# VH-VL binders against q9hc84r5073to5261, part 33

Target 1, 189 residues: q9hc84r5073to5261
Amino acid sequence: CICSMWGGSHYSTFDGTSYTFRGNCTYVLMREIHARFGNLSLYLDNHYCTASATAAAARCPRALSIHYKSMDIVLTVTMVHGKEEGLILFDQIPVSSGFSKNGVLVSVLGTTTMRVDIPALGVSVTFNGQVFQARLPYSLFHNNTEGQCGTCTNNQRDDCLQRDGTTAASCKDMAKTWLVPDSRKDGCW
Below, E stands for the ipSAE of ESMFold2; O stands for the ipSAE of OpenDDE; V2 stands for 0.75 times the mean of E and O plus 0.25 times the DockQ between their complexes.

## First folded at step 9 (VH-VL; framework fv_necitumumab)

Design g3 (at its last look DockQ between E and O 0.05; V2 from the best seeds 0.00; counts 0 for: pae O 12.4 > 2, placed apart)
Fold by OpenDDE, look of step 9:
Structure g3 (fold): chain C 189 residues (1-189), chain A 121 residues (1-121), chain B 107 residues (1-107)
Amino acid sequence: as target 1 above (189 residues)
Amino acid sequence: QVQLQESGPGLVKPSQTLSLTCTVSGGSISSGDYYWSWIRQPPGKGLEWIGYIYYSGSTDYNPSLKSRVTMSVDTSKNQFSLKVNSVTAADTAVYYCARDTWFQLYGMDVWGQGTLVTVSS
Amino acid sequence: EIVMTQSPATLSLSPGERATLSCRASQSVSSYLAWYQQKPGQAPRLLIYDASNRATGIPARFSGSGSGTDFTLTISSLEPEDFAVYYCQQRYNWPLTFGGGTKAEIK
């Protein structure tokens, strides 16, 4: 099961359904319906603002968050002296490429391409601020995923599963239902 | 192509309220990518940032003007407005509305042509 | 607020010459610095963002450099249409503040 986003708005579900969605909030990309393998979940925050949010030019890049067991990994891109660099936060702590903890491996390719591997699950997630890809083994995650990435069932008919358990007519319509409400973010409630 | 256009009276009497509207065309203001901003420029002088309004209605104003400034947004009309209360001659300026990009370009990339507002009795 | 100081106030040059404009911040603004060009009777136009990136449609003869407190806008070879007022703007902290401007005028 491979889910991807490119161009900031183009999605391909685990089962290969393509759709376009543009949001400015945080959305559930994927989560386990039933927690079987560490309650894995992926989120895309379109405006990840840190403590510098009070700054006029608070850069709120996109951030991909991976939740696995009690761990929280954030992948984002930051500007350093006019250059984009990947920033990986492991439980709120910046870590370098090659960092590993509790079965999770993080790496940076080049300057901005970040990768998270969970070898025990065969899971890999890549993100560079604009493109993400999540790879999950069908054998483990089939028919147990929901979110903007769909259901991982090898059936495109059920890819547009909404938060309320119903299937939307379009995945674009489905996508917005996976909003994570956050009153701290304008328009995200 | 996104365009901005200021509109409102060019003459305001002292102590009255200056009221301007910015109309956005060629795009929607209902986007999380932009701060819709007002900037003014007194004749022959530099630029002063007045404030911004987000499509949701969230605002922030220059502290120097905060007590007198109010901004509003009408997403249905694709407009946002500026009001400055208790104006004096010091408020005479060309007023610009602008689209401020904080996500991509990190600058005010689209400006209105500006409208001169003169405060005079 | 962060105070932006531009120098020189006026720059008199001939077409074809190199122009160097300076902008100084009262405190570090990192790379959160924009440059604008304003011609008489027109609205400002974004030239440079994030200190060194040219905005869309901006000729290659314009370049920005610097970080922290000191920034430079360079016009490698002035064209007649480049004679205008240039403003820097810090975008690090609220409120946004502009420099006083540098007027590039023809000698």
Scores: ipSAE 0.000, ipTM 0.573, lowest interface PAE 12.4, mean pLDDT 91
Fold by ESMFold2, look of step 9:
Structure g3 (fold): chain C 189 residues (1-189), chain A 121 residues (1-121), chain B 107 residues (1-107)
Amino acid sequence: as target 1 above (189 residues)
Amino acid sequence: QVQLQESGPGLVKPSQTLSLTCTVSGGSISSGDYYWSWIRQPPGKGLEWIGYIYYSGSTDYNPSLKSRVTMSVDTSKNQFSLKVNSVTAADTAVYYCARDTWFQLYGMDVWGQGTLVTVSS
Amino acid sequence: EIVMTQSPATLSLSPGERATLSCRASQSVSSYLAWYQQKPGQAPRLLIYDASNRATGIPARFSGSGSGTDFTLTISSLEPEDFAVYYCQQRYNWPLTFGGGTKAEIK
């Protein structure tokens, strides 16, 4: 099961359904329907701002968040000497390539590409600030995913599963239902 | 089937604090997909949104009431609460608690039955 | 604050008639608009979300339309239980605001 987003708005679901979606908020990309594997959840925050400072000169880039067991991993980008570089926060602490804790392995590839592996689950997530790809093995996650990435069922008919449990005619309509409320953002609460 | 029920005193004296509790049954208040709101309706009048609370304790209040309103959540009792300080006759209303499913896209899909609070000497 | 204006204030109709209720926002709220029904002595009940989608259990005679600033709730053939007050609510921006209501009365 492979979910991808590219071009800032183009999505391919776990079962290969393509759609476009232009949301400015945080959305659920994937979460487990039934908690089997540490409550694995993936979120995309389209305008991530650092929590500890006013962003007087800072930009709010995209961030991909991974929640697994009690861990929170944030993949984002920052500007260093005029170049965009990957930044990985593991439980709110910046970590470098090769960091590993509690079954989660973090890698930085080149300057901006970040990867998180959860080997026990066969999960791999990559993100470069613009493009993400999430790989989940069908054998573990079949019939147990929901979100903007759709279902992992090998059946495109049920891919546009909305938050209320109904299937939309288009995944664009489904995708907006996966909003994560955020009172700090206009129109996202 | 999720149900909400308001409880609290029906009569409050001016300048005192109005306190209400909403008990959630048939579902969990600890869900990250829901917001828990208070709405009020003066007799014969329309609806006014007071604010919401999230299971983490995070809140947002209507700016017109923010200085006098606090909300809290008790996840162990599956309850959330409203306090309105320094009440006047203008605070006389039916108070409803409600579950909000998705903040922008949906609406308040489960409501309590409402409780009338009268502010009178 | 986004002001929601409903019209008419009252609507006197007979069972079987078509009802058309209007809701206007002071600025665009995109499609983030909900409709509620409130019967006498009862709490409001969600009818329509996202401007045009029926909530679970709402009969097909209820439909919503519109986007931006102008929204309409239509009841295609009124039943006796539909005589109530109807509120719209914008959900685009905080604070959430309701319209003043439209009362549907038996003629």
Scores: ipSAE 0.009, ipTM 0.487, lowest interface PAE 12.1, mean pLDDT 85
ESMFold2 (binder alone), look of step 9: mean pLDDT 93; pTM 0.949

Design g4 (at its last look DockQ between E and O 0.04; V2 from the best seeds 0.00; counts 0 for: pae E 12.3 > 2, placed apart)
Fold by ESMFold2, look of step 9:
Structure g4 (fold): chain C 189 residues (1-189), chain A 121 residues (1-121), chain B 107 residues (1-107)
Amino acid sequence: as target 1 above (189 residues)
Amino acid sequence: QVQLQESGPGLVKPSQTLSLTCTVSGGSISSGDYYWSWIRQPPGKGLEWIGYIYYSGSTDYNPSLKSRVTMSVDTSKNQFSLKVNSVTAADTAVYYCARDTWIRLYGMDVWGQGTLVTVSS
Amino acid sequence: EIVMTQSPATLSLSPGERATLSCRASQSVSSYLAWYQQKPGQAPRLLIYDASNRATGIPARFSGSGSGTDFTLTISSLEPEDFAVYYCQQRYNWPLTFGGGTKAEIK
């Protein structure tokens, strides 16, 4: 099962359904329906502004967040000497390529492409600040994913599963239901 | 059906800049699924990855060449380009452009036919 | 940089025989390994991705296996068109690196 997003608004679900969605909030990309594998959850924050970045709020980057067991991993980008570089926060602490803790491995591919592997689950998540890809093995996650990435069922007819458990006619309509409420952001509640 | 075609001079003098262009047809270079790569192969030898460019202009280069290499993309022409500065005879090779799908964990699934570049006085 | 070592350098076999090609990484690359076939005067073509999956249009006689540092390409029964050079490529981290190649030739 592979979910991806590119061009800022183009999504391909785990089963390959394509749709366009433009939202400036945080959304659930994927979470387990039943907590079997450490409550794996993926979130995309389309407008990630830190307190130190408020003076430059016009260019707040995207951030991809991974929650696994009690760990929070944030993949985002930052400016270093005028060049965009990947930044990985493991439980709010910046870490370097090759860092490993509690079964989670992080790496940087080139300068901006960040990857998180969870080998026990065969999970790989890649993000470069503009494009993400999440890979989950069908053998472990079949019938147990929900979010903007849809279902991992090898069936595109059930890909647009909404937060209320119903299937939408289009995945664009499904995608807005996966909003993470955030009263600190206008229109994200 | 996506096709890639390399173009550029086949002969370059030492210390000059090697410049190649890859034209993409049957598909769009502005795709989030793909990295656009250059690979070279000296005659009778193996393959060396030079680097990639993403449609946004983001790049990463092989450290062995990074100080001499620049890549660019022109989305309006559906092309991406390679420059190698200060060439020597060691830069003589067949140069390939390729479509790369690293983010999708697949591979370089479309290759150009290659163009031989000879560095000679 | 991740070094990819292929063995043997040359594999001399007859049509109909089984070929086994080895690729070893200097550090774990998980399953992020591709195999390419290159015939003389041609560009490489993608054969196997993600260590074990055949690319579109690749015959079933080709199979890949392995994970971590040790990978194998198997051709169950060689056809005349299979005599070529085979390259592995790790796709775990940049720079992407190729093995030195294994030439499959007619004995």
Scores: ipSAE 0.007, ipTM 0.519, lowest interface PAE 12.3, mean pLDDT 85
Fold by OpenDDE, look of step 9:
Structure g4 (fold): chain C 189 residues (1-189), chain A 121 residues (1-121), chain B 107 residues (1-107)
Amino acid sequence: as target 1 above (189 residues)
Amino acid sequence: QVQLQESGPGLVKPSQTLSLTCTVSGGSISSGDYYWSWIRQPPGKGLEWIGYIYYSGSTDYNPSLKSRVTMSVDTSKNQFSLKVNSVTAADTAVYYCARDTWIRLYGMDVWGQGTLVTVSS
Amino acid sequence: EIVMTQSPATLSLSPGERATLSCRASQSVSSYLAWYQQKPGQAPRLLIYDASNRATGIPARFSGSGSGTDFTLTISSLEPEDFAVYYCQQRYNWPLTFGGGTKAEIK
């Protein structure tokens, strides 16, 4: 199952459904319906404003968050000497390429392409601030995912599964239901 | 080494459908790393992106052509195809298929040689 | 769509000279910018990706720079085989769009 996002608004679900969605909040890209493998979940924050990000970038870039077991990994970009660079936070601590902990590996290709691997699960997530891809083994995650990436069932008919368990007519309509409420962000509740 | 090759008729009459196929060799089309793309170039002019198809069948088209364009993929044959309906003289161009990489190379790193399609009565 | 503008339209130079090609985006594309080379009767070839990275097999005399809206392709010393048309392409958002091209021709 491969889910991708390009241009900050163009999505392809695990089962290959394409749709466009533009949001300014944090959304659930993918989460396990039933926690079987560390309760894996992925989030996209369109305006990631933290002390580290703000200090380095003087802006709020997009951030992809990976939650696995008790670990939180944040992938975002920062500006260094006028150039974008990948910034990886592992449990709120900046880490370098090659860092690994508790079965999670992080790496940076070039200067901005960040990658998170969970070898035990065969999971791979890439992000460079604009382009996202998540690869999950069908054998482990089939029919047990939900979010903007869909259901991983090899069936496009059920890709537009909304938070309330119903299926929307379009995945664009589905996408907005996966908003993560945050009263700290205007319009994100 | 991955290679792409376009095939199809070089002449199409106005109002008919332009049909082209791109054959991929030296590698599998069934990869999540690539958007299989079509680009065209009218004689003596610049390049225009037509659209892409993903191995799963997901597509996106240039809004300027969306209403007339359909792409398909056949993973068993390692091919993907382009159809453009209701063609006019404005659709006369060299049509290229290309492999578009966004994970590592962030560009169209493999191109077909291109095939000229002329729309004429 | 994002409009890409290249300048100059034509660049006349001699072998051994330095070539500087410009590409401007109608809005910021960050570093998501590629350069292609096209010789007569041939398909485009990827030269630069992500604004400043040389593609595989591309000679060191080619270099890309820029971010946001303004980008530059530089050929430090032109070789006879470098006389061609060069296109920039934004890869920031859909639809993908190309510049109008710069023709590097021999003086």
Scores: ipSAE 0.012, ipTM 0.580, lowest interface PAE 8.9, mean pLDDT 91
ESMFold2 (binder alone), look of step 9: mean pLDDT 93; pTM 0.947

Design g5 (at its last look DockQ between E and O 0.04; V2 from the best seeds 0.00; counts 0 for: pae O 10.7 > 2, placed apart)
Fold by ESMFold2, look of step 9:
Structure g5 (fold): chain C 189 residues (1-189), chain A 121 residues (1-121), chain B 107 residues (1-107)
Amino acid sequence: as target 1 above (189 residues)
Amino acid sequence: QVQLQESGPGLVKPSQTLSLTCTVSGGSISSGDYYWSWIRQPPGKGLEWIGYIYYSGSTDYNPSLKSRVTMSVDTSKNQFSLKVNSVTAADTAVYYCARDTWIQFYGMDVWGQGTLVTVSS
Amino acid sequence: EIVMTQSPATLSLSPGERATLSCRASQSVSSYLAWYQQKPGQAPRLLIYDASNRATGIPARFSGSGSGTDFTLTISSLEPEDFAVYYCQQRYNWPLTFGGGTKAEIK
């Protein structure tokens, strides 16, 4: 099961359903329905994507958050000497490439590409500050994912599972239901 | 579709700087979906990845070359460039530019035709 | 850095035969492996990505398999245009590294 976001607003679900979504809040990309594997959860924070210019939208910085067991990992970018560099926060503490703790491996590949691996689960999450890819093995996660990345069921017809447990007619309609309330962001509650 | 074309001098003298430009046509270098790479192949030998540049200017270089290599991007001209300083005969190779996807498990899906650069007095 | 070792260096076969090319990584690269084909006088072209997926336009006779450290490219029935050099490339960590190549040539 592979979920991607590219081109500023294009999503491909775990089962390959494509849709466009331009929300500028934090959203649940994926979470386990039943906490079988450390309650793995992925979130995408689009707060800085309020600019409407095509180039600005394509460059708008995002943060990807991973929750696993009791760990919180945030992948984002920062400016260092006028150049974008990856920034990984492990439980709110900046860490370097090669850091590992409790079965989670963190890598910086090049300047901005960040990867988090959970080898025991075969999980890989890659993010470069603009686009992401999340890879979950079907053998472990089938029938146990929900969020903007949809279901991992090998069936695109059930991909648009909304937060209330119903299936939307389109995944664009589904995607907005996965809002994470945030009173700091206007219109995100 | 997208095409890449290398340009630059075919002959460079030792200790000079090798300078190559790759022009992208049929697509935009300003896409956040791609890394723009240089690869070289000495005559009769295998492929060596030199490094990439992202449209933001972010780079990473092969450690074997990083002290001598710089890359740049000019988004207004839809071009990216490679410089290799202090060249020797060992830098004689066919140089390719290539488009690479941000997704590590894909690959370099578009290549230039390559340009032979000979380092000789 | 991750060293990629290809074997054999040369594979001499006839059209219609099955070719099996090996690629071994010095450490696990998961499934982050690509295969490229390079014909004489041409740039490489992407053949297989993610160990087993054919790139766009690649014929079904090409297949890839493996994960971790051991990978295989199989050409089920060689065509005349398949006699070329094949490179594997790990894409798990920087620097990206290629294998030394396997030349498929006519017996």
Scores: ipSAE 0.007, ipTM 0.622, lowest interface PAE 9.1, mean pLDDT 85
Fold by OpenDDE, look of step 9:
Structure g5 (fold): chain C 189 residues (1-189), chain A 121 residues (1-121), chain B 107 residues (1-107)
Amino acid sequence: as target 1 above (189 residues)
Amino acid sequence: QVQLQESGPGLVKPSQTLSLTCTVSGGSISSGDYYWSWIRQPPGKGLEWIGYIYYSGSTDYNPSLKSRVTMSVDTSKNQFSLKVNSVTAADTAVYYCARDTWIQFYGMDVWGQGTLVTVSS
Amino acid sequence: EIVMTQSPATLSLSPGERATLSCRASQSVSSYLAWYQQKPGQAPRLLIYDASNRATGIPARFSGSGSGTDFTLTISSLEPEDFAVYYCQQRYNWPLTFGGGTKAEIK
């Protein structure tokens, strides 16, 4: 099951359904319907602003968050001396490429392409601020995913599964239902 | 401007616990920009990174000292502390606390003056 | 851990001369390298970060270069106050590690 986003607006679900969606809030890209493998979940924050990180707060870039067990990994980009670079936060702490903890591996390819691997699950997530890709083994995650990435069932008919459990007529309509309410962000509740 | 100052006993007996506190002034430790770090330097030798504590309490220690090191943070006092258990003569060093900016991009830009801790019976 | 090796251990020069200090990493650290200056009885001071950027207040005569495994700190013209010990530090991976230092001493 491979889910992708290109240009921050074009999506391809785990089952290959393409649609366009542009939001300015945080959305559930993927989560386990039933927690089986560490309650894995992926989120896209379109405006990742933090008061504690001056460099990142200045631009509020997109951020991809990975939640696995009790761990929180944030992938985002920041400007350093006029150069865009990947920034990986592991439990709110910036970490270097090659960092690993509790079965999670993080790395940066080049300057901005960040990668998170969970070898035990065969999970791989990449993000560079504009493009992301999540790779999940069908054998583990089939028929147990929901979110903007769909259901991972090898059936495109059920890809537009909404938060309330119903299937939308379009995945664009489905996508907005996966909003994560945040009163700190205007229009995101 | 931000200043750091180490405090604690300068003499510790073998097998006892070394305890130091770093007081931060001119700024708050409650910032996600910094790793509040401890570094030591044995007399006439180089620098050794001991570990860091984040304002949230998250820590990471040098594997060479991990089993004996504990750090804590008190945001209300704007302080962070270092404990080293079961000390030996090898732990005799000048101990520095430092503000470490984002680890990949910057460096330890503010240091305390350092405090000598001698392990002796 | 990543091992940092500095050379030479001691550098004897006169004021006005050019100093070249080397730092080598046991594996690539990209540009994640800092240089520190330590004078006798003082704490280290950050000189260079990200291999080639001068920290605030650092004179232009100090410059850093290199990437990957080989790095160089250059002092274009030594001032009397520049005679000190210099340490490199890799900031690529945990644990942070320092080089053994290069002592710049007056000839």
Scores: ipSAE 0.005, ipTM 0.583, lowest interface PAE 10.7, mean pLDDT 91
ESMFold2 (binder alone), look of step 9: mean pLDDT 93; pTM 0.948

Design g6 (at its last look DockQ between E and O 0.04; V2 from the best seeds 0.00; counts 0 for: pae O 9.5 > 2, placed apart)
Fold by OpenDDE, look of step 9:
Structure g6 (fold): chain C 189 residues (1-189), chain A 121 residues (1-121), chain B 107 residues (1-107)
Amino acid sequence: as target 1 above (189 residues)
Amino acid sequence: QVQLQESGPGLVKPSQTLSLTCTVSGGSISSGDYYWSWIRQPPGKGLEWIGYIYYSGSTDYNPSLKSRVTMSVDTSKNQFSLKVNSVTAADTAVYYCARDTWIQLYGMDVWGQGTLVTVSS
Amino acid sequence: EIVMTQSPATLSLSPGERATLSCRASQSVSSWLAWYQQKPGQAPRLLIYDASNRATGIPARFSGSGSGTDFTLTISSLEPEDFAVYYCQQRYNWPLTFGGGTKAEIK
C-alpha cells in the first residue's frame, strides 16, 4: 500500500484513488483502525509552529509526524542560509541522518528528503516538505488503515472512508473529516 | 580544538542587567550541529540550564528565566551573548557557555571555564 | 519540567572501589540522558551520552546504563582523579534539567 502527496495538495490513496485537498490544519494521513503494530499513525501539519524552538525554523512549514509506539518523529524543513534543509525531530530532539532508536531509522537524502524506516514492519515514510509518501506492507496493514490515505484494501470503492465510519462520495470530502482539532490554530476545531 | 571563553563583568548591581559574551575559537559558530547554550551554577549548588541560541538566531529559554533572558549571536565575531535583566542576589552564579550537540546526540561536549557573576550592591 | 533526582548525595569511597551512582527522572526520558563530571573549580565535563555511550576520551572504567526513569553511572574502579561531583541531565524535553549531583569523595 502506497500513499502519496505531491504538489502540496494532490493525494493518491493506498489503493490508488487520486484527489485534491488543501487544508490549513493538521490532518490524519493514516492511522491503524485497530492497534496491531505499535499503533502507527501519520499526520500532516500544514503550519508547524512551536513556541519552544527545538530547531532553527523561524517559519511555520509543513510537518509530517510519525507516531509509533511511544515515539514521536517529526519531519519538517527549515531555512539555513537561504536554503531549505530537512529537519528531523525524534521525541522533540533534533537528530542527524542515520539516527536509529527502538527499531526506527531516520535519514536525510540530499538536503531535504527525509525518510523514516521501521524495518520490523516494513514501513517507509518519506517527506521533503512538499512531497509525501508512505509505504506499508499490505500483508500487515490491509483493511486496517483509515485517514486521508484510505483503507489499504486494494479496493478503491472504500477509499473515501470518513472519521465517522461512513464513506464519502468523494475523497476530497472525506479528507476534511480527518481534521485534528487544535484550539491553538484558528479555524482548526 | 574548539574552545569557549566567557567574558563580562564579574559584579552587577541589583536591578541591573547581567551581560556576558562567549567567544568561540578553533571552530565556527555557524554550524547547524550545535545549540550554543548557557548554564549557570550558584555557589555550592547544582547546574541550571538557561537557554540556547542557534547560529541562525533561534532561541529557547528556561521558562524560569524566560521573561528576563535574551540571547544573541554574532556569527561575524564567532560569539554569542547572554543578557539577564533585573538581577537579584539569586542570580549570583558561575555562568558557563557550552556547545550542545543535540543533533549529534552527544550533549554539552565543550564548556567554557565559567565566569563568576556576583550580584551585590 | 522533568525533575531529575540523584542518589546518594554523597558517596564516600576509597581508590580502587566500585562506585554506583543513581539518577531518577520524574517521567520517562527514554535514553536521552547524559552524565557530567565536575571537579572543583572546573567546568563540567561530558562523560556519558544517550544513557550508555562514553564521550570521547572517557576511560572505560566509566559506564552508563538504564532507560526510561532509572539510570546508573558506574565507575568500576575509582581512580584518585575520579573524586568529583557527578550530574545527570535529561535531554528528552525542554527545559533541559540536571540532577542535584552526587559527590564522590575519598574515604
Scores: ipSAE 0.007, ipTM 0.598, lowest interface PAE 9.5, mean pLDDT 91
Fold by ESMFold2, look of step 9:
Structure g6 (fold): chain C 189 residues (1-189), chain A 121 residues (1-121), chain B 107 residues (1-107)
Amino acid sequence: as target 1 above (189 residues)
Amino acid sequence: QVQLQESGPGLVKPSQTLSLTCTVSGGSISSGDYYWSWIRQPPGKGLEWIGYIYYSGSTDYNPSLKSRVTMSVDTSKNQFSLKVNSVTAADTAVYYCARDTWIQLYGMDVWGQGTLVTVSS
Amino acid sequence: EIVMTQSPATLSLSPGERATLSCRASQSVSSWLAWYQQKPGQAPRLLIYDASNRATGIPARFSGSGSGTDFTLTISSLEPEDFAVYYCQQRYNWPLTFGGGTKAEIK
């Protein structure tokens, strides 16, 4: 199962359904329906302002957030010497390539590409600030994913599963239901 | 369909700077989706990755060449460029530009035709 | 850096035969491996990504397999247009590196 986003708004679900969604909030990309593997969850924050960011809201980059067991990993970008570089926060603390803790491995490949591996689950998540991919093995996650990335069922007909358990006519309509409420952001609640 | 085309002088003298430009057509280099790479192939030999540039100007170079190479991007012309300083006969090669789908699962899916650069007096 | 070793350097085979090309990495590269085909006088062409997935437009006779350090490209029944040089490339860590190539020649 591979879910990806590119061009800022184009999505391909775990089962290969393509759609466009232009939300400015934080959305659930994937979460386990039942917590079998440490309650793995993925979020995309389309307007992320780090604790160390002092820029106006209009200048905040995207961030991909991973929750696994009690760990919280954030992949985003920041300015270094006038150019964007990858920034990885592990439990709110910046970490470098090669960092590992509790079965989670963090890598930076080149200047902007960030990767998180969870080898015990065969999970790999890659993000460069603009493009992400999440790879989950079907053998472990089948019938147990929900969110903007859809289901991992090898069946595109159930991909547009909304937060309330019903299937939308289009995945664009489904995607908006996966909003993570945030009263600090206008229109995100 | 995205197309890439290399351009630049085919003959360069030793100790000079080799300068090449890749023009992108059918798509935009102002995209966070791709990295723009240079690869070279000496006559009768294999492929050597030189490095990439991102549309923001961020670069990463092969450590074996890093001291001698620079890359730049001109988003207004939809072009990216390679310079190799202090060339010798060992820099004689066909130079390719390529679009790289960097998200680790994929590869270099669009290549230029290649341009032969010969370093000789 | 991760060194990619391809073997054999040259395969001499007839059309219709099965070709098996080997690529070995000096360290595990998981499944992040690509295969390229280069015909005489042409630029390389992406054949296989993620070790086993065919790129768009690549015929079913091409297949890739392997993970970790050992990878194989198989051409199930060689066609005349398949006689070319084949390169593997690891995409796991920077710098990206190619193998030395395997040349498939008509016997």
Scores: ipSAE 0.127, ipTM 0.689, lowest interface PAE 6.2, mean pLDDT 86
ESMFold2 (binder alone), look of step 9: mean pLDDT 93; pTM 0.951

